# VH-VL binders against q8ssq3r676to911: the designs that were tried, part 29

Target 1, 236 residues: q8ssq3r676to911
Amino acid sequence: SPQDIAKQLTLIEFKLFQSVKMKELYHKSWTISKSKFENSPNIMSLITMSNKIANWVATEVVTTPHPKKRVEVLKRFISVAEHCKKINNFNTLMEVISGLSNSAVSRLKETWKSLPTRYVNSFNSLQNFLKTDENWKSYRQTLKTKETPCLPYLGLFLQDINFIEDGNSNLSSENDWVNFKKMNLLTSVFTEIQYFQRHPYFSFSTHQNIQTYFEKDIVILPEKELYAFSKFIESP
Below, E stands for the ipSAE of ESMFold2; O stands for the ipSAE of OpenDDE; V2 stands for 0.75 times the mean of E and O plus 0.25 times the DockQ between their complexes.

## First folded at step 10 (VH-VL; framework fv_acasunlimab)

Design d3 (at its last look DockQ between E and O 0.01; V2 from the best seeds 0.00; counts 0 for: pae O 14.7 > 2, placed apart)
Fold by ESMFold2, look of step 10:
Structure d3 (fold): chain C 236 residues (1-236), chain A 124 residues (1-124), chain B 108 residues (1-108)
Amino acid sequence: as target 1 above (236 residues)
Amino acid sequence: EVQLLEPGGGLVQPGGSLRLSCEASGFTFSSYGMSWVRQAPGKGLEWVSGISYSGGSTFYADSVRGRFTISRDSSKNTLFLQMSSLRAEDTAVYYCAKEGYQRYYGDYYYMDVWGQGTLVTVSS
Amino acid sequence: SYVLTQPPSVSVAPGQTARITCGGNNIGSKSVHWYQQKPGQAPVLVVYDDSDRPSGLPERFSGSNSGNTATLTISRVEAGDEADYYCQVWDSYSNHVVFGGGTKLTVL
């Protein structure tokens, strides 16, 4: 079920999130291609899992050749995304929305046109919640309520750290006061990460069959093959 | 298909202003950073400006800082470059470019899709 | 500011291997990207993140990056590979995208 999928992905990804050490975020180490797996292993595990799930969503859509079944796949993933939002799993929410927004999926105009209006409205609402306007205003306002348990979107923490480390693009890092301000901003981000790490989803139980499926059985197509399948199932 | 269209361009006087637009389609515009890259006639590629997926970070080459402003409108799927105090050296074909997927911020800014470019000529 | 240096031209016979270098101080610590540009056309990404190939590109295009030199390698060169090739990095010190000067590949 959509609820079960959302809960199981939450358990998988929260375990990875909870394992992240703040030293993995030092000096943008997860961005350094030659050493990122050594210096930022838990961050990279989360990023790898996130890309895997987003790609899995796109793969499931484009490898479903029957048009009516393909619409049901869309409905299923939109329902998963709805449940992710309900349980404050914004990281998995972003992964599912990103997968449905992949160019190989978004180009399927006939499939999207067949989607019932309820699901179109739900998808648009979820996209609006995650929109980047005014520096993620909607998302950040929700996160400020500090409701737990919560799995925040990792990417925004990483973006904030990158922005602070590099300075605002228009700022000169020429004095000690600017460096002190940057240190305080970094500490604030780390403190927020640690706050959410301390409140796990204790009420969710594992479904071993679903856990094993995500560990061993999901199908991931390379980006080239995603688009090729997409063109085959809906010609231009 | 992913598509970037740059209407505009044209002839302007030195010291004048021009706004370039880039209309994006075929991808989720708000998930990707964008850049402007220019190429003077017979010359190589020169990066001009970049903007993060959210618009929260903007970047400028030293040659244009203070004169050019990059912006984006996610409701219109449109990237802009406001150019002012134009000089003869700004004469070039201006390309908009979509950066690769950057769900997580990092150092790997690359341009996976480019527009066909629009010519800006600064001359009296 | 960070500088990338490319040879202005490289010539190669059809069927042979072309190697286009991109020099930079400690470029091996950066992710290097490569673009092909044919006359009158927009650039096209051919390699990103040192060695990754975009969808739809022949496996003949490959890249490497270590020390102070990144290299674009084109195996079994065809006449259609004749173009200008640019390397590119992000320099986090300046917050700039930096392109090399370009290399014209001539297929003899």
Scores: ipSAE 0.000, ipTM 0.484, lowest interface PAE 11.9, mean pLDDT 85
Fold by OpenDDE, look of step 10:
Structure d3 (fold): chain C 236 residues (1-236), chain A 124 residues (1-124), chain B 108 residues (1-108)
Amino acid sequence: as target 1 above (236 residues)
Amino acid sequence: EVQLLEPGGGLVQPGGSLRLSCEASGFTFSSYGMSWVRQAPGKGLEWVSGISYSGGSTFYADSVRGRFTISRDSSKNTLFLQMSSLRAEDTAVYYCAKEGYQRYYGDYYYMDVWGQGTLVTVSS
Amino acid sequence: SYVLTQPPSVSVAPGQTARITCGGNNIGSKSVHWYQQKPGQAPVLVVYDDSDRPSGLPERFSGSNSGNTATLTISRVEAGDEADYYCQVWDSYSNHVVFGGGTKLTVL
């Protein structure tokens, strides 16, 4: 069920999220091609998982040749996204919405037209929630009020850290002194991350078959193939 | 081979001053931060002071702040520790240590190479 | 100030596995380094960045770090492993290098 998918992805991704160490968040280590896996292994694991899930969502849609069945696939993922938001898993929510928003999926105009209005409205609502307007104002406001457990969208934390790093030198401009202002800014972000890490989803039970499916069995297509399949199932 | 030699230890009276030196070889001295760590007789390791690769940043343990000054001379590949207002509790073997990471890349501190240490005894 | 706590002593029989713990508040978020010091000698780095080994160190030495506890593990302990072991972190709040109190490993 969509709920089961949401819960199991939450367990998987929260575990990855919880494993992230603060030391991985220094020096924009996850952005350095040669060393990102060495210096930020847990961040990279979560990023990899996120990309995989987003791609999986798109793959499932564009590899469903029958139009009616494809609409059912859209319904299912929109339902998964709804459940993710309901359980305060915004990381997986972002992944699912990203997958559904992939160019290979968004171009399927006839498929989307066949989607019942309630699902369209739901999808649009979820997209609106994740809109980047005013620096993710809607999402940030919601995040501040949510109770734990909660899996925040990691990408936004990384973005915030990048802005701090880019906007502030590690050392003072006049000498080699530590920039304490920058450190305080980073510490604030780290504190928030650590807060969410402390409260796992204890009420969720592991479904091993679903866990194994996401670990070993999911099929993901390269971007070029996604688009090719999309064009094949629904011609321009 | 990386090597750190530590001359300058000795006996000094309370309130006195002493300057330790650490001569480095076998690596690009100016690329690495350096630290002093001491160990009182029969006690554990205590970090004393650190200096950045460029010498622009210095750090001190609370126990020595205001009394000790760490510095370096890149032209001589030498690390210094100027100690003043010495106290009996400053009695220890003083180790100079090379930090593991080049300071261009991070702010994590560990010491991958240590000198053999020099004994400083503060006694009347 | 940040504090690292080590047991004062650990005893192990030859061939067995020794585990030396280092406790600290949320130490799992920090990089932990370990030093070995034999009597009359300078300390030697044996583990850095939680689990990395310097060149030349045997695979018997390993490290882990999670939650509030870092652990140095020495497998197949031999007489030559008898020494004091110190954990160490960098405290970015105080800008201090912090050592644990040290653990005396005795090989029985």
Scores: ipSAE 0.000, ipTM 0.498, lowest interface PAE 14.7, mean pLDDT 91
ESMFold2 (binder alone), look of step 10: mean pLDDT 91; pTM 0.944

Design d4 (at its last look DockQ between E and O 0.01; V2 from the best seeds 0.00; counts 0 for: pae O 14.0 > 2, placed apart)
Fold by OpenDDE, look of step 10:
Structure d4 (fold): chain C 236 residues (1-236), chain A 124 residues (1-124), chain B 108 residues (1-108)
Amino acid sequence: as target 1 above (236 residues)
Amino acid sequence: EVQLLEPGGGLVQPGGSLRLSCEASGFTFSSYGMSWVRQAPGKGLEWVSGISYSGGSTFYADSVRGRFTISRDSSKNTLFLQMSSLRAEDTAVYYCAKEGKQLLYGDYYYMDVWGQGTLVTVSS
Amino acid sequence: SYVLTQPPSVSVAPGQTARITCGGNNIGSKSVHWYQQKPGQAPVLVVYDDSDRPSGLPERFSGSNSGNTATLTISRVEAGDEADYYCQVWDSYSNHVVFGGGTKLTVL
């Protein structure tokens, strides 16, 4: 069920999230191509998982040749996204929405037209929630009010850290002393991350078959192939 | 071989001052952060102060802030700890220690080489 | 201030495995380092970055760190392993190096 998928992905990704060490967030180490896997292994693991799930979502849609069945696939993922939001898993929510927003999926106009209005509205609502307008205002406001357990969207934390790093010198402009302002900004982000890491989803039970499926069995197509399949199942 | 030598310890009266030195050899001194760690008799390790590889950043334990000053002279490969307003509770063996990673301080901070320590006794 | 908690003492028989714990709030998100100190000697680094060993240290020394507990594991304990062991982290909030209280390992 969509709920089961949401719960199991939450368990998988929260474990990855919880494994992220603060030292991995230092010096934008996850952005350095040569050493990002060495210096930020857990961050990279979570990023890899996120990309995998997003691509999986797109893959599932474009590899469903029967139009009616494809609409059911869309319904299913929209439902998964709804459940993710409901359980405060915004990381997986972002992944699913990203997958559904993939160009290979978004171009399927007839498929989307066949989607019932309630699902279209739901999808649009979820997209609106994750919109980047005013620096992710909707999402940030919601995140501040949510209780644990919660899996925040890691990508935004990384973006915030990058912004802090790029916008502030490591040293004071007045002397060669440590820029404590910058350090405080970074510490604030780290503290927030650590807060969410402390409270896992204890109420969720592991479904091993679903876990194994996501670990070993999912099929991911390259971006170019996604588009090719999309064109094949629904001609321009 | 990396070596840290710590002269300068001794007996001092409460309220007095003392300057510790740590002479480094066997590595590029200017590339590594340094720290002072002390250990009171029969007690555990207590970090005192740290300085970045360039000397541009200094850090102090709350217990010594405002009284102790850490500095370094790259031309002499020497780390210093100027202690003032000394108290009885400052009595300890003082170790200088080298940071494990070059051109870094804080985030990944650990001490891979320690001096043998010098005893500072504050007593009337 | 950030606090690291160690048991004051651990006893182990020769040839067995000793485990010394270091507790801290979400310590698993920090990098933990371990030092060995024998009587009358300066501390010696035995584990750094949770689980890495300095050159020259035997494989019997290992470390792990997750959740609220870091652990130094010494397998096949020898009489020479009897010492005080300290865990250490960097607290980015206070910009302090923080040591645990130390654990005395006794080899029976």
Scores: ipSAE 0.000, ipTM 0.502, lowest interface PAE 14.0, mean pLDDT 92
Fold by ESMFold2, look of step 10:
Structure d4 (fold): chain C 236 residues (1-236), chain A 124 residues (1-124), chain B 108 residues (1-108)
Amino acid sequence: as target 1 above (236 residues)
Amino acid sequence: EVQLLEPGGGLVQPGGSLRLSCEASGFTFSSYGMSWVRQAPGKGLEWVSGISYSGGSTFYADSVRGRFTISRDSSKNTLFLQMSSLRAEDTAVYYCAKEGKQLLYGDYYYMDVWGQGTLVTVSS
Amino acid sequence: SYVLTQPPSVSVAPGQTARITCGGNNIGSKSVHWYQQKPGQAPVLVVYDDSDRPSGLPERFSGSNSGNTATLTISRVEAGDEADYYCQVWDSYSNHVVFGGGTKLTVL
């Protein structure tokens, strides 16, 4: 079920999120190719899972050859995204929306035209919530409420840390004063991450069959094969 | 129409610093990754740095890691390259490039629109 | 680091077909992109994802990619096609964009 899938992905990804230590974010260590898995292991696990889930969504759509069944796959993933938003799991929400926005999926015009209006409206609403315009205004306003439990979108924390570390707005050459301001800003981001880490989804229970599926049975296609399948199921 | 404008080149001494900017228009800036690519006189293309659409991931060629910093400001539709500890081998035309559509933290990159480039000369 | 190998030059008569190769270990598993650069100009994307053309590019430009070789093919070559051509991939191990060394196409 969509509800069960959303809850189980939430448990999987929140465990990874909760394991992140702030030292993994020091000096942008997750961006350093030679050492990122050693120095930022939990960040890299979460990024790897995010790419896996986004790819899985696209794979499930393009490997469903029957048009009516493929529309049901779209409906199912939009429902998963709806439930993710409802339970404040914005990280998995972003992964599902990104998978549905993959060019291999978005080009399937006949499949998208067959989608009922309710699901079209829901998908558009979810995209609007995650739009990056005005520095993620809609998303950031929701996080300001500090509603918990919540699994925030990791990518925006990483963006904020990169911005602070790179010193883009720094016009002064006073190292001690600039370094003090950078440290205060970084501490604010780290404190926000830790705040959300402290409120787990206690009311959710594991469904072992679904957990095993995501661990062992998930099908992932390389991007090149995703597009090839997409062209095969809906020719130009 | 997609447009990339790079006003910030110039002449700099070895060990100096320079900041390049690239103003973007005609597309949703926050939806696409961006790259800097350079070309030394008479030489081929060398990728310098890339940044994901959200800014959550930044990448650097080994030749510039630790000296150059890529960043973006979505409120100003602007990409930046802060260059420090410049060397003679950094002399090149620097291109700003818009990457094509990519997955969340995806690994398929191509540059579908390029700026006209700006010359950076590192000389005594 | 992942390495892409291109011939330094290719010559072709007008109206004929030019083929520019890009060699790499198991390059057929990667998405290969091709750029044209005329003297004093910025590069222009001419093929992406092995074989797809940007809108507005002539059908004369095509690509293929299998095994250890990707190929840019330019049919009915004309003088205006004389340029440097670069292949490019993303290398997920190094998290680097990698360009080939470039091939100068001369139309004789």
Scores: ipSAE 0.014, ipTM 0.528, lowest interface PAE 6.6, mean pLDDT 85
ESMFold2 (binder alone), look of step 10: mean pLDDT 91; pTM 0.943

Design d5 (at its last look DockQ between E and O 0.01; V2 from the best seeds 0.00; counts 0 for: pae O 14.9 > 2, placed apart)
Fold by ESMFold2, look of step 10:
Structure d5 (fold): chain C 236 residues (1-236), chain A 124 residues (1-124), chain B 108 residues (1-108)
Amino acid sequence: as target 1 above (236 residues)
Amino acid sequence: EVQLLEPGGGLVQPGGSLRLSCEASGFTFSSYGMSWVRQAPGKGLEWVSGISYSGSNKFYADSVRGRFTISRDSSKNTLFLQMSSLRAEDTAVYYCAKEGYQDMYGDYYYMDVWGQGTLVTVSS
Amino acid sequence: SYVLTQPPSVSVAPGQTARITCGGNNIGSKSVHWYQQKPGQAPVLVVYDDSDRPSGLPERFSGSNSGNTATLTISRVEAGDEADYYCQVWDSYSNHVVFGGGTKLTVL
C-alpha cells in the first residue's frame, strides 16, 4: 500500500539521516568530487538514495505501457507523497514529487489529463508546499513548528550551508566578527539537523519484503532510456 | 543534434527595446535550463540571465536586472530575452546557451551547447 | 560580486602542456567549468564539474580544482588549440553565473 511504502521509505531514509555526522558538512566537503564519498559518506548515501528513489518513480511510470494502468501508477505515487507529508517525511516527499516532475513523466499529457481531480488537486497542493517562492516560505514555516518525528528535506540544509559558506567567503575582510557570524549561522543549521535526528520513528515497524525490494529489486533507468520509453508510450 | 538558433538582433537607439529569440531543436526543451550570455566587442563573456527548465526560476545579472526579462515558451521550443531601456554598454553579441544535466542536488550551471550569437548594437 | 581571476595570456610550444589557472576565494568548494572560444566562434564547453570531459572531447583536455585555484590542462598542444579560454562557476549567494576574464592561449 501507499501508506506502507511511505513508512518503509521513511525508516530507510531516517536511518541514513540519523547516521549523518556534522563533520561531513564541514567546508562543503560533500561537494568536492574527488573526496566526497570518503569525507561525507552518510550525506552521499542520502543523496544517492534520493536520486535513486526519484529515478525509480519516473521509471515505474514510463515502463507502464497501458494508459489506464499508468494512471494508477500516478495515483499510487501521489498517495505515497500524501502519506509522506502526513508523517513529516519531507525528504521522501521531495524525492517522489521530483520523480513525478521528471521531464519524461511530466510530458505525458494524456496520462496526466486522465488523472482524477482529487489527485490533480493533491499533487498541486504538494507542489505548492515545496515551492521555492520567498525562500521556501511554506516549507520553512512548517519546520518552525519543530514537530517530531520528522525527516526534513536534506537539500535545503545543504543549500543553507552553501549560502553561508559562499556569502561569508566572499568578504574581503576576514576579521573575528566575520568568523563569529559565519560559525553562529552554521551552528544554527547543525543544531536543527541534530534536533530532528534525535526523534526517530519508533512507532513504525519494518516490513522486510518492502525493505528488500528497495535494497535489491528496484528498477532504475538512465535518463536517456527514461526519455526513450516516454516517447514510446506517448508519441511526441 | 542539439541546435540553438538566434534570429536577428539589430541596431537600436539608446532607451529603445528589442526582443531576442532562441529556437531550440534536437533535445527536450522543457527538460533543461537556459541562459543568455553576452560578449561586448573585444571583451570577455558576461552572463546576462538564466531560466530554469519549468520557467519558475529566473536569474539576472545586476547590470540588467529591472531592464531585461527572460522567458520561455515550451510549445514553441523558444527562449526569449526582452530588453528595454537599452544603453550603449549593452552592445554585444548575445548567445543563448543550453544548461547541462544535473541531479536533484547538483548546483552545476554549465552551458553545454551554445548558439552562434546575434549582434545587438545600441547606438544613436 | 564573486570574482574569478585568470592570467590574460599563456604561451606554449606545440606538443607541450599548457596550464591555465582560474583563481577565486575558496573556488575548490565550487564546480568549475571551462570554455574554449576561437576567433569569430561561439564558446565550446571543454571541461565541466572541475575535471569531467564532455562526450567526444579529446582526453588532452583535463581539469583540476582545489583550494583557491582551478586549472585547465591541455596536453600535447596543437596549433588548433589557440583560443581564448574562460572559467565559470555558479555563486549560490548572488544566484549568478560568473565568468573569468579569459586567457588567450598562443601556440608558438
Scores: ipSAE 0.328, ipTM 0.720, lowest interface PAE 3.6, mean pLDDT 88
Fold by OpenDDE, look of step 10:
Structure d5 (fold): chain C 236 residues (1-236), chain A 124 residues (1-124), chain B 108 residues (1-108)
Amino acid sequence: as target 1 above (236 residues)
Amino acid sequence: EVQLLEPGGGLVQPGGSLRLSCEASGFTFSSYGMSWVRQAPGKGLEWVSGISYSGSNKFYADSVRGRFTISRDSSKNTLFLQMSSLRAEDTAVYYCAKEGYQDMYGDYYYMDVWGQGTLVTVSS
Amino acid sequence: SYVLTQPPSVSVAPGQTARITCGGNNIGSKSVHWYQQKPGQAPVLVVYDDSDRPSGLPERFSGSNSGNTATLTISRVEAGDEADYYCQVWDSYSNHVVFGGGTKLTVL
């Protein structure tokens, strides 16, 4: 069920999220091609999983040749996204929405037209929630009020850290002393991350078969193949 | 094998000066921050000073600020601690320590390798 | 200044589990590191970044950090584990490395 998918992905990704060490978040280490896996292994694991899931969503849609069945696939993923938001898993929510928003999926105009209004509205609502307007205002406001457990969208934390890193020197402009302002900004982000890390989804039970499926069995296509499949199932 | 050797300790009178050295081997010295930590007889560990991998950033405990100067010479793989205006309370075993993370931008403030320490005694 | 508080001593029987605590205001937001020091020896890193172990350290050594308390856990304690243990953090406000007062672990 969509709920089961949401719960199991939450368990998988929260475990990855919880494994992130603060040292991995220093010096934009996850952005350095040659050393990111060494210096930020857990961040990279979570990023890899996120990309995988987003791609999987798109893959499932574009590899469903029958139009009616494809609409059902859209319904299913929108339902998964709804459940993710409901359980405060915004990381997986972002992944699913990203997958559904992939160019290979979004171009399927006839498929989307066949989607019942209820699901269209839901999808649009979820997109609106994740909109980047005013620096992710809607999402940030929600995140501040949400109770644990919660799996925040990691990408935004990374973005915030990058912004802090890029906007502030490690050293003071007056001398070679440490920039305390920068460190305080980073510390605030780290504190928030650690807060969410401390509260797992204890109420969720592991479904091993579903988890194994996501770890080992999912099929993902390269971007160019996604588009090729999309064009094949629904011609321009 | 990573090794830190700490010569330079000894007996000095109050108000005197002493320069400690720490010779590093077994790792790329210029890629790691270094620290000095001391331990008075029968007491706990007290951080004294730290220096970034490049030497551009230096840190001091309040207890030694203005009196101690940390420096490094990459060409000699050596860490230094110049101590001046020494006081009786500065009496301790002084350890040099390598910071644990190879960092080109900053410092991770834990010490993964320690020297055996050198005793500094300040007494009249 | 930031302060770390450790119990002066902890006693444990061989084969049992020792837990050494390190208290600090919102220490859960910091990275905590632990050092072992045996008499007449230099300190040795045993846990870093709350729970990571240096190469060569046995799995018996583990760490956790949450809220206002970090904990070093030594399972299946051996006589050789008898030592002083220090927790340590970096305080970004004061720009100081801060050590706890140390805990003497006695193996009974």
Scores: ipSAE 0.000, ipTM 0.487, lowest interface PAE 14.9, mean pLDDT 91
ESMFold2 (binder alone), look of step 10: mean pLDDT 92; pTM 0.949

